VHH binders against EKC/KEOPS complex subunit cgi121 (cgi121). Designs and how they scored, part 75

Target 1, 174 residues: EKC/KEOPS complex subunit cgi121 (cgi121), of Schizosaccharomyces pombe (q9p7j3)
Amino acid sequence: MILPLFPETQVHVFVYENVSNCAAIHEQLISQNPIYDYAFLDAATILYKKQVYSAIIRALEDRRDEQMKTKTIHSEVILSLSPKTEISSAFRQFSMTKKSKNIVVVKIDSKLTEEEEFERLDKLVEGNRVEFSDEELQKLIDFKVLKKNYKLDPSTLENPLASILSSIALRGYS

## First folded at step 9 (VHH)

Design z53 (from z1 with S99R; framework vhh_7yz9_2)
Fold by ESMFold2-Fast, scan of step 9:
Structure z53 (fold): chain B 174 residues (1-174), chain A 120 residues (1-120)
Amino acid sequence: as target 1 above (174 residues)
Amino acid sequence: QWQLVESGGGLVQAGGSLRLSCTASGFTFSSYAMGWYRQTAGNEREWVALITKSGSTTYADSVKGRFTISRDNAKNTVYLQMNSLKPEDTAVYYCTARRYSKYYPTEDYWGQGTPVTVSS
């Protein structure tokens, strides 16, 4: 995908369900293995495509403005999903873990096509790739996790999108 | 106070071999992944090889089958065995120790580098 505010930035998002090797992937991530230079998110935390895109845009804005708080654009995406600027909290809330079953994978600044990244990721992830769509994400979300991460109350849950996007956009304010 | 000290670099002819060593101090070596990067003048650092704390290894495509990374936790040392060296392997080689600190990549240590020149 091309983002209107960042037309030179290549962005790819992949969704995998029933992943059996999350512990192995997690070891590579904590080792900062360059082959695994992606944002690996727990799909239990992602409800909408717009949620992911908003975090990507925020991370790219922070990079453009030389205000990144983390070492890589991919870790900045993970931070940007959180309503707070506290890095360890964001990773705890949104990053995949050894116990994850379904994941969302984001690649920014890809030098490869989406198809080439797909082939590369399929060698790293032992799971079933599904379409990056609101419909597929809604099958994988854990609403209890979502409520906790964004501090949603019962009235907000009837339309959580606006609240989630506002939380991402206003991260670090007040 | 941490240190990573590389050794074993030098001049070698194409087709030859070198073994690089990197000895760590000032942190719990066995808790870190260890890696090798290289850099030529005017270029960004290029990743070469990584070994995780459990001993899993990965390599850049350009060195796969020729280089072997290994570690000795008792000696706090990581090694890069370089075989079938090519002139394009000429670079300064850097040792790195890395891990997540509390869920995110905050701990990266780098050595000062050791030069490798492969002549033809």
Scores: ipSAE 0.518, ipTM 0.804, lowest interface PAE 2.0, mean pLDDT 88

Design z54 (from z1 with S99D; framework vhh_7yz9_2)
Fold by ESMFold2-Fast, scan of step 9:
Structure z54 (fold): chain B 174 residues (1-174), chain A 120 residues (1-120)
Amino acid sequence: as target 1 above (174 residues)
Amino acid sequence: QWQLVESGGGLVQAGGSLRLSCTASGFTFSSYAMGWYRQTAGNEREWVALITKSGSTTYADSVKGRFTISRDNAKNTVYLQMNSLKPEDTAVYYCTARDYSKYYPTEDYWGQGTPVTVSS
């Protein structure tokens, strides 16, 4: 995918369900293994494609403006999903854990094609790849987790998209 | 305070072997993932190998099958066994330690480096 404000930035998003090796992946992420330089998200926290794109755009804007708060663009994507600016809180809320079963994986600035990243990730992730679509994401979301992460009340839960996107764009001002 | 000290570098002929050691002090070694990076003249530092807290190992494609990373928690030491050395392996080799408690990617500790020269 190409973003209008970042036409030279290559972005790939992959969704895996029924992942059996999340504990192994998590150990590699904590170890900062360069092969795992992706944003690994718990799919239980992601409801919309636009939610992921909003976080990517925010992270790229912060990199452009020299305002990144984390060391890598991928960790900045994870931070950008949070309505807060607290790094540890954002990772607890959105990053995959050793107990995760379904994950969303984001790659920015890939030197590989989407097909080549697929081949690479298939060696790292033991799960079933599914389409990155609102339909597939809605099968994997945990609404209790979503409500807690974005502080949604019952009225907002009926149509949460605008609230989620403004939380990501404004980080606590919406 | 923390310290990582590399040793074992030197001059070796192509096809030869070297074993690098990195001894840690000032932190709980067994709680850290350990790695090796190298830097050649005029190039950026590149990753070589990683060993996790549980002992799982991962290697860069350029060294896979030739290098072996291992650790000895009783000695607070990580090793890099380098076999079938090539002139392109000539570099300064750096030891790294990564705090297992950290969430996001930040290198916590770096050694001073040990030079390896492989002659043709």
Scores: ipSAE 0.194, ipTM 0.619, lowest interface PAE 4.7, mean pLDDT 86

Design z55 (from z1 with Y100W; framework vhh_7yz9_2)
Fold by ESMFold2-Fast, scan of step 9:
Structure z55 (fold): chain B 174 residues (1-174), chain A 120 residues (1-120)
Amino acid sequence: as target 1 above (174 residues)
Amino acid sequence: QWQLVESGGGLVQAGGSLRLSCTASGFTFSSYAMGWYRQTAGNEREWVALITKSGSTTYADSVKGRFTISRDNAKNTVYLQMNSLKPEDTAVYYCTARSWSKYYPTEDYWGQGTPVTVSS
């Protein structure tokens, strides 16, 4: 995918289901191991491809404007999924945990091709790769988690896309 | 309040060995992941090795098989054993402690650096 405002930025998104080693991955993430420099998201929090891309675009805008609030572009993606600018809340809500089962992994500015990143990630993640598609994401979402993270009422849960995208785009202005 | 002090650098001939040490104070050493980076003049710091609080180790491709990172929690010290040294390993070596809030990574703690020169 080409991002309209960032056509030279290399973006890869991967989805893994039935991951058995989330505790081991989590230990590497809290150690800030450079090999694990990706945004590791809990798939229970992601409903649409557009949700992930909106957060990526927001993070890239913050980097372009020298307004990043976190240490890396990948942590900025995690922050950008949240409707608030509070870092600890965003990570608590969207980042993978030791108990996660399904994950979404984002890589920005890779020096590797998508295929080479797959080879590297397959060595780090003990799970099944699935297509990054709305159909696959909808099998992994937890609607109770989504409702809490975006403060959705029952009527909005029937068609939450516009509300989610607005929350991401308007982060910091409300 | 916190401090990291590196030692053990020096001049060594190609093919030789050095052991770097880094002693921490002012924080609970056993709760932190520890790493080594290196820097040559005019270049960014390059990651070399990492050891997690559980003792799991990872290495940069350029040093894998030659360098070994280890830790001694009783001494609040992390080590880098450098074997089969090459002239391109010449750099100032920096110790780092990975700082983490409860939920997200924060700024790392850094030592002052210790110089290593490998002659050919």
Scores: ipSAE 0.579, ipTM 0.831, lowest interface PAE 1.6, mean pLDDT 89

Design z56 (from z1 with Y100F; framework vhh_7yz9_2)
Fold by ESMFold2-Fast, scan of step 9:
Structure z56 (fold): chain B 174 residues (1-174), chain A 120 residues (1-120)
Amino acid sequence: as target 1 above (174 residues)
Amino acid sequence: QWQLVESGGGLVQAGGSLRLSCTASGFTFSSYAMGWYRQTAGNEREWVALITKSGSTTYADSVKGRFTISRDNAKNTVYLQMNSLKPEDTAVYYCTARSFSKYYPTEDYWGQGTPVTVSS
């Protein structure tokens, strides 16, 4: 995928359900294993494709402007999903944990094709790949987690997209 | 104050073996993943091997089957056993420590490097 504002940046997003080895993956992530240089998100926190893309765009803008707060573009994506500029809170809210069952995986600046990244990830992730679509994400979301992460009230929960995107775009202002 | 000290580098013939050691002080070694990187003149540092806190090991494709990473928590030391060395393995080898205190540590610990030269 090509982003209009960042046409030279390759972006791949993968969704896995029923992942059985999240504890093993988590150990590799906290070890900063280079093979695992992806943003591993808990699918319980992601409702829309646009939510992921907004975080990616924000992270790429921060990298362009030399204002990244984390060490890698992938960690910056995780931070960018959070409405607050606080690294530990963002990772607690959005990153995969040992107990996760469904995950969203983001790769930026890949030198590989989407098919090659899938082949690589299939060796790391023991789960079922599903389409990166709003329909599939809706099956994996935990609305209690979403409400908590974005401070949604009942009126915004009925149509939360605009509120979520505003939270991502306005992080640091609000 | 933290410190990582590498040793064991040197000159060796192609097909030979070397064992690198890296001894840590000033932090809780057993809480960190440990790794080895290497660098040739004019190039960026290249990852070689990693061992997690639990002892799980991972290797770069270029060294799989030839190099073995291990650790001894009682000695605060990580090792890289290098077998079947090739001229392409000639580099300065660096030890690194990766924190387990959070998903994303802000600090890496790095050693000063130990040179390895493999003659043809």
Scores: ipSAE 0.455, ipTM 0.784, lowest interface PAE 2.3, mean pLDDT 87

Design z57 (from z1 with Y100R; framework vhh_7yz9_2)
Fold by ESMFold2-Fast, scan of step 9:
Structure z57 (fold): chain B 174 residues (1-174), chain A 120 residues (1-120)
Amino acid sequence: as target 1 above (174 residues)
Amino acid sequence: QWQLVESGGGLVQAGGSLRLSCTASGFTFSSYAMGWYRQTAGNEREWVALITKSGSTTYADSVKGRFTISRDNAKNTVYLQMNSLKPEDTAVYYCTARSRSKYYPTEDYWGQGTPVTVSS
């Protein structure tokens, strides 16, 4: 994928369902293993492709402006999904856990093709790859989690896209 | 008040072996993943090997099959056994302790480094 504001930045997004080794992946992530340098998100928290893209763009803007609050661009993507600037809260809300079943994986600054990154991830993730599409994401979302993470009321929940994108774009300015 | 002290570096001929040690103090060693990085002049630090709290090991492709990382929690020490050394392995080697924190971007502990020179 090409981002208009960051045309030289290589971005890949992968979706896996029915992942059986989330506990093993989580152990590697908290160990800061470099081969796991991706943003591993719980798919229960992601409803739209635009939600992920907005967080990526925000993270890239913060890196460009030397305003990153976390150690890596991938952790900054996780933070950028949260409507608040608190790192611990963002990771609790959006990152993969030992109990996750479906995950969204983001890679930034790869010089590899999508197919080559998939071959690398296939060795790390024991699950079924599905298309990164709104249709597939809507099968994996947990609306109770989404409502809690973005503080959605019943009227907003009927069409949450604009509210979610505003929360990501404004992050801490509400 | 925390420290990581590396030892075991030196000059060795190509095809030789060295064992690096890194002894930790001032934190709960057994709670941390431990790793080795290396750096040559003018280049960024590159990752070499990692051992998790549970003992699982991972290696950079350039050293896989030649280097072995291990740990001894009773001695608060992590080791890097380097076999079949090549001139390209010449670098300053750094020990690091990776936080077991639930927050992925965490403060790491780093040693001062130990130089390894491999002659052709």
Scores: ipSAE 0.467, ipTM 0.785, lowest interface PAE 2.2, mean pLDDT 87

Design z58 (from z1 with Y100L; framework vhh_7yz9_2)
Fold by ESMFold2-Fast, scan of step 9:
Structure z58 (fold): chain B 174 residues (1-174), chain A 120 residues (1-120)
Amino acid sequence: as target 1 above (174 residues)
Amino acid sequence: QWQLVESGGGLVQAGGSLRLSCTASGFTFSSYAMGWYRQTAGNEREWVALITKSGSTTYADSVKGRFTISRDNAKNTVYLQMNSLKPEDTAVYYCTARSLSKYYPTEDYWGQGTPVTVSS
């Protein structure tokens, strides 16, 4: 994927359902295994492709402006999904957990093609890859989790896109 | 279910010693940094000591030289040996597990706390 404001930045996004080894992946992330340098998101928190893109753009803007709060661009993507600038809270809200079953995986600045990254991830993730599309994401979302993470009331929950994107874009200013 | 259970608190005279223990279950203990915080009524929690997964230790200035943090990965337990206790050390002591990974920086777990009272 090519982003208009970051045309030289290579971005890949993958979606996996029915993942059986989330506990093992979580352990590798905590062990700081560099092979796992990706943003591993719980798909229960992601409703739209635009939600992921907005977080990626915000993270890239913060890196460009030397304002990253985390130590990696992938951790910054996870932070950028949160309406608040508290790192531990953002990870509890959006990152995969040992109990996750469906995940969204983001890779930024890959030296590999999308196909090569997929083959690498296929060895790390024990699940079924599905298309990164609004249709597939909407099968995996948990609306109770979404409501809690973005503080949506019932009326906003019926059409949450603008509220979610504003929360991501205005993180730290709201 | 994850759990951190503290024990070893109690009443001790100034100049005395106590050893606090915190036993973890439900997560991979050896992959986490372990720490101790304390809280007195009306105040925010104060960091006391931290031990990384590699065994490196750091201490708050108020306790360095008197307290020692250690861990036993085989028992999933972190310890706080408290020597030369002062009335100012009176607090509820909390055990915490923290990921220091740049790929997963989070404070995932907290215990219920164990009270320590140091009489003058």
Scores: ipSAE 0.445, ipTM 0.801, lowest interface PAE 1.3, mean pLDDT 88

Design z59 (from z1 with Y100H; framework vhh_7yz9_2)
Fold by ESMFold2-Fast, scan of step 9:
Structure z59 (fold): chain B 174 residues (1-174), chain A 120 residues (1-120)
Amino acid sequence: as target 1 above (174 residues)
Amino acid sequence: QWQLVESGGGLVQAGGSLRLSCTASGFTFSSYAMGWYRQTAGNEREWVALITKSGSTTYADSVKGRFTISRDNAKNTVYLQMNSLKPEDTAVYYCTARSHSKYYPTEDYWGQGTPVTVSS
């Protein structure tokens, strides 16, 4: 996919359910293995496609403006999902863990086609690939996790999209 | 304080072999993933190989099947065995230690580099 605001930036987003090798993937991520240079998110934290795209756009804006707070663009996507600018907290809230079951994987600046990335990533992830859609994401979300991460009250939880997007866009400013 | 000291570089003929060593001090070596990168004049550092703290290994496509990374925790040393060397492998080789973290990337340690020249 091409983003209108960043037309030269190649973006791919993948969703896997019932992943059995999250502990192995996690070891590679903390080892900073270049083959695993993706944003690996816990699907329990993602409710909408727009949530992921908003975090990607914010990360790309921070890179453009030379304001990235983390080591890679993929780490910056993870940070950008958080309503706060504290790195360790953002990673605890949104990043895949050894115990994750369903994951969302983001690749930015791929030199590969989407089909080639699918082939590559299917070899790294032992799970069932599903469509990146609001319908599929809603099957994987944990509303307790979502409420905690974005500090949603009962009224906001009824219609959380605007609150989530605002939190991502205004991270660190209010 | 921390140190990473590379050794074993030098001049070798195409088709030959060379073994690089990198000895660490000043940090808990066994807690770190270790890697090798290389750099040619005018180019960015490119990744060559990685070994995790559990011993799993991965390689760049350009060296897979020819290079082997290994570690000896008792000696605080990581090795790169380079076989079937090509002129294209000519570069300065850098050792790096990747800090172990569960939640976010931390600062890496880097050596000063050891030059490898492969001639025909």
Scores: ipSAE 0.515, ipTM 0.804, lowest interface PAE 1.8, mean pLDDT 88

Design z6 (from z1 with A33H; framework vhh_7yz9_2)
Fold by OpenDDE, second read of step 10:
Order: sequence, then C-alpha cells, then structure tokens
Structure z6 (fold): chain B 174 residues (1-174), chain A 120 residues (1-120)
Amino acid sequence: as target 1 above (174 residues)
Amino acid sequence: QWQLVESGGGLVQAGGSLRLSCTASGFTFSSYHMGWYRQTAGNEREWVALITKSGSTTYADSVKGRFTISRDNAKNTVYLQMNSLKPEDTAVYYCTARSYSKYYPTEDYWGQGTPVTVSS
C-alpha cells in the first residue's frame, strides 16, 4: 500500500487471530532481532483501519520532520496510537504482549509486495491471517481496553472513530 | 412490541441513595446496549451512564464515582445505583436501549422515565 502523502514509502498491514507464539515473538522483539522489524500491535486495542493508518501517517510525519520520539519508525507507530506522550505508556497500551492472542502487524518501508511480505511474516507468526478490515477488527477488539486507552465516555462511544483520531492527532497538545 | 419500564425514582435527601431499575420486554435484551439519560425541564436529555451488551460501562463526568450501572440479562433489567446524590441530580431519568452494528447505533428505544428529586 502506498500512502498519498508518502509515495516513496510502502506500507503493509496484517491481522492475525489465534496466535500461539506471541510470547516467542515478544522475546525476539526484546532482543531486537532485525528479522522482527515490524510494529506488533495487540488487536484488542485496535478498532478501525483508520486508527492504524492515522498512527502510521503521524509516525511518517514525525520521521519526515525529524521529530521522532522513538528509536524506530515502527516504535513510532506504536507511540502514535496513544493519546499519551510517554513511550512506555504507549507500549503498555497498544503493543503486543506475551499474553496477546490476536495481533495487528505493521510494516513500514517494505521492499516487498504484500504477498511476499506476508510469506515472510507468516514464518514468524503462528496464527490465522484474517482480512485487515473494520469488520474483522471489531471481532477482536476489547472494548474495555479501548475505552480505557482513549478515555471514551457515553457521548464519544457513539462515534469512537472521531474520538480516537482526535486523540492521535492532538497528542502532546492537550 | 418493545417496552422499557423505569422504576425506583422518588424524593431523597442530599447525600442519599436511590436505585433505579429498567425492565425490558419485546426484544432481545442481551443484544442491546443499555443506558440511562436524564432530563430537566427546558434542557436537552443528557447521558448519564451506559453499559454495553458485553458489560463495559461508561459514565458522565458529573456522576463518576457516585453512580453505577449494571445489568441482569436473565431478568431483562438494567439498574442505576445512585449514591451521594446531589440537588443537581434532580431530573427525570430515562432508560434507553440501543442496537448497534457494534459501536454505532442503529435503533433506539426509550422508556417513559422515572422522576428523581434530591432535596438540599
């Protein structure tokens, strides 16, 4: 996928359910294994495609402007999902954990086609790939976690997307 | 047909407690998000609390820490426990049932309301 504002950057997003090896993946991430150069998100925290894209765009903007707060573009994506400025908080809120079952995986600056990237990633993730769609994400979301992460209230629950996007966009400006 | 019947309203002194109930009939209760609104004369109806079909709860800032919403699917009933009541909580309280695709409402049902009066 190519984003209009970043035509030179190819992005891929994958969703896996029933992942059995999240703990193993997590260990690889901690060890900073280059093979695992992805943003691994807990699917329980993701409700919309636009939520992910918004975070990706923000991360890319940060990179463009040489204002990244984290070490890598993928970690910046994770930070960009959060309404909080603290990196540790963002990771606690949105990053895959050892206990995660369903995950969203983001690849920035891919040199491969979507299918090629999938084949590569499929060797790392032991789970079932599902479509990256709002419909599938809705099946995986933990509403309690979502509510907590974005401080949703009764009025904002009618349109969570607007609230989420606002939170992402205005991080650091509150 | 669908019906929501509120009960439990009345007069209470400031600092007191009330427990509102809303019993539903005529639709699949467990498939709906339930909530409470309140309205005073001359004002628009405002959110008070919401409980999703999965049991997740949210509250208006004005009632956080004081009100608790819960549901019993076996009884097709949603409750609002109101503690530490204040005069500004005086209003007619309405029960609502909302059908969502998951997070966006597609259908709303309302009860007739139950009045709550908190005296100073």
Scores: ipSAE 0.000, ipTM 0.197, lowest interface PAE 13.3, mean pLDDT 90
Fold by ESMFold2-Fast, scan of step 9:
Structure z6 (fold): chain B 174 residues (1-174), chain A 120 residues (1-120)
Amino acid sequence: as target 1 above (174 residues)
Amino acid sequence: QWQLVESGGGLVQAGGSLRLSCTASGFTFSSYHMGWYRQTAGNEREWVALITKSGSTTYADSVKGRFTISRDNAKNTVYLQMNSLKPEDTAVYYCTARSYSKYYPTEDYWGQGTPVTVSS
């Protein structure tokens, strides 16, 4: 995908369902294994492709402006999904856990082609790869988790996209 | 058992200064990133400043240029120097410690908070 205002940045997004090795992946992420340099998100928290792209754009803006609060662009994507500014809260809300079953994986600045990233990730993730589409994401979302993470009321929940995107873009920073 | 104890809060006039301190015990202070958050009644905790274990600092836009975070590893203490205080800075200020990996935070420790009231 080519992002407006970041045409030089390679972005790949992958979705896996029924993942059996989330505990092993989580251990590698905590240990900072460079092979796992991706943003691993719990698919229960992601409703739309635009939600993911908005977080990516916010993270890239923060990197451009030298305002990143985390050490890597991938950690910044996870933070950028949160309407809050607290790093630990964002990771509790959006990152993959040992108990996750479905995940969304983001790679920024890949030196590999999309096909090569697929081949690498398929070796790391023990699950079924599905299309990164609104249709597939809506099969994996947990609306109770989404409502809690973005503080959605019943009227907003009927059409949550605009509220989610505003929360990501406008986290109390310029 | 771990503990974070904040001190230095109080009542101050707009334009004044305060220095908050937070002393840690029960864990290896030098291995943790240290931060300050604040909370106003009815709102969530807002991040204010962070100092990494390597000494790098970052600030929320609302306090940048007015607040300075620093640490003294020999004393297991993190400080927040608050200058040019505004009524909008009125909040309970919380100290936090986290062992933070490059990709994931591992654990957060929180203090009990110290109230700061800035009168107009």
Scores: ipSAE 0.007, ipTM 0.185, lowest interface PAE 9.9, mean pLDDT 84

Design z60 (from z1 with S101D; framework vhh_7yz9_2)
Fold by OpenDDE, second read of step 10:
Structure z60 (fold): chain B 174 residues (1-174), chain A 120 residues (1-120)
Amino acid sequence: as target 1 above (174 residues)
Amino acid sequence: QWQLVESGGGLVQAGGSLRLSCTASGFTFSSYAMGWYRQTAGNEREWVALITKSGSTTYADSVKGRFTISRDNAKNTVYLQMNSLKPEDTAVYYCTARSYDKYYPTEDYWGQGTPVTVSS
């Protein structure tokens, strides 16, 4: 997938449910294994495709503007999901944990086709791939976590997407 | 031979001010974005402030409005002016230099850190 704002950057997003080896993946991430050069998100924290895209765009903008706060573009995506500027908080809020069961995986700067990237990732993730869609994401979301992460209240819950996107876009400005 | 040397840390009372300095040597200072991070014992290093090559600045929410990052390319030095200090600002502060290629940033160097203690 090519983003209109970043035509030279190929992005792939995958969703896995019923992942049995999140703990193992997490260990590899901690050890900074280059084979695991992805953003691994907890699907329980993701409600919309646009939420993920917005975070990706924010991360890419940060990179473009030489204002990345984290070490990698993928970690920057995780940070970009958060309304908070603290990296540790962002990771606690949105990153895959050892206890995660469903995950969203983002690859930035891929040189492979979606299918090729999937084949690679499929060797790392023990779960079943589902469609990257709002419909599928809605099945995996934990609304309690979502409300907490974005401080959603009854008024903003009527249109959570707007609030989420605003939080992502305005991070560091409020 | 590349070095970042922080200075200016110390003990200060809450509400006080400190100015940290980080002097770079061994590389083209003006070609790097500079940043300040801080770390407390047992915790991960957290981002505090960043200044790009062009002078654009960004801050963590916890320090916004209180801290100011600046740079003097002629002196190969980046500064962190810390005002209205709070006990929660207590940490070792580290300076970092980051270079960017077309697609990827690289954190090239870190300083040894300078300790800041804010007493109540």
Scores: ipSAE 0.384, ipTM 0.741, lowest interface PAE 1.2, mean pLDDT 92
Fold by ESMFold2-Fast, scan of step 9:
Structure z60 (fold): chain B 174 residues (1-174), chain A 120 residues (1-120)
Amino acid sequence: as target 1 above (174 residues)
Amino acid sequence: QWQLVESGGGLVQAGGSLRLSCTASGFTFSSYAMGWYRQTAGNEREWVALITKSGSTTYADSVKGRFTISRDNAKNTVYLQMNSLKPEDTAVYYCTARSYDKYYPTEDYWGQGTPVTVSS
């Protein structure tokens, strides 16, 4: 995918359901194995494609402006999903855990095509690949988790898109 | 409010041993994962070792078999036992704490660092 503000940046997003090896993936991420250099998100926290894109754009803006708060662009994507700038809280809220079942995987600055990344990830992730679409994401979301992460009241929970995007875009300012 | 105070750094000869200590205050130590990072001049901070709330340990490949991380919850202290030290282990070592065991080592609290110099 090509982003209008970052046309030279290669971005790929993948969705996997019924993943059986999240504990093994988590162990590799803690050890900082380079082949696992992706943002691994818990799909229970992601409702819209725009939510992921907004976090990616925010992370890329922070990298461009030399304002990244984390060590890698992929960890910055995870932070950027959070309405708060507290790093450990953002990771607790959005990143994949050993107990995750469905995941969203983001790759930035890929040297590989989307198809080549699929080949790599299909070897690393023991699960079923599904389309990155609002329809598929809506099957995997946990609304209790979404409400907690974005501090949504009952009235905004019925149509949370604007609130979520605002939280991502305005994080650190209010 | 919180503090991480490191000690035990210094000059040591290659093949020698050194034990780093880090004493925490201002938070519930037993609820946190504790870790060690190191940084050499001109390079990014490198993760070295992690010990989780449950006591599980993980090490960077560069130090596996030589370094041992441990904790003493009664003393609010995490240790890094460094054996078979090499000149390339020369760095400033940082103690870290995080409230959740997440995959990227994104730390809530950082110590000030303690320098370790390994002579050839």
Scores: ipSAE 0.014, ipTM 0.213, lowest interface PAE 8.0, mean pLDDT 84

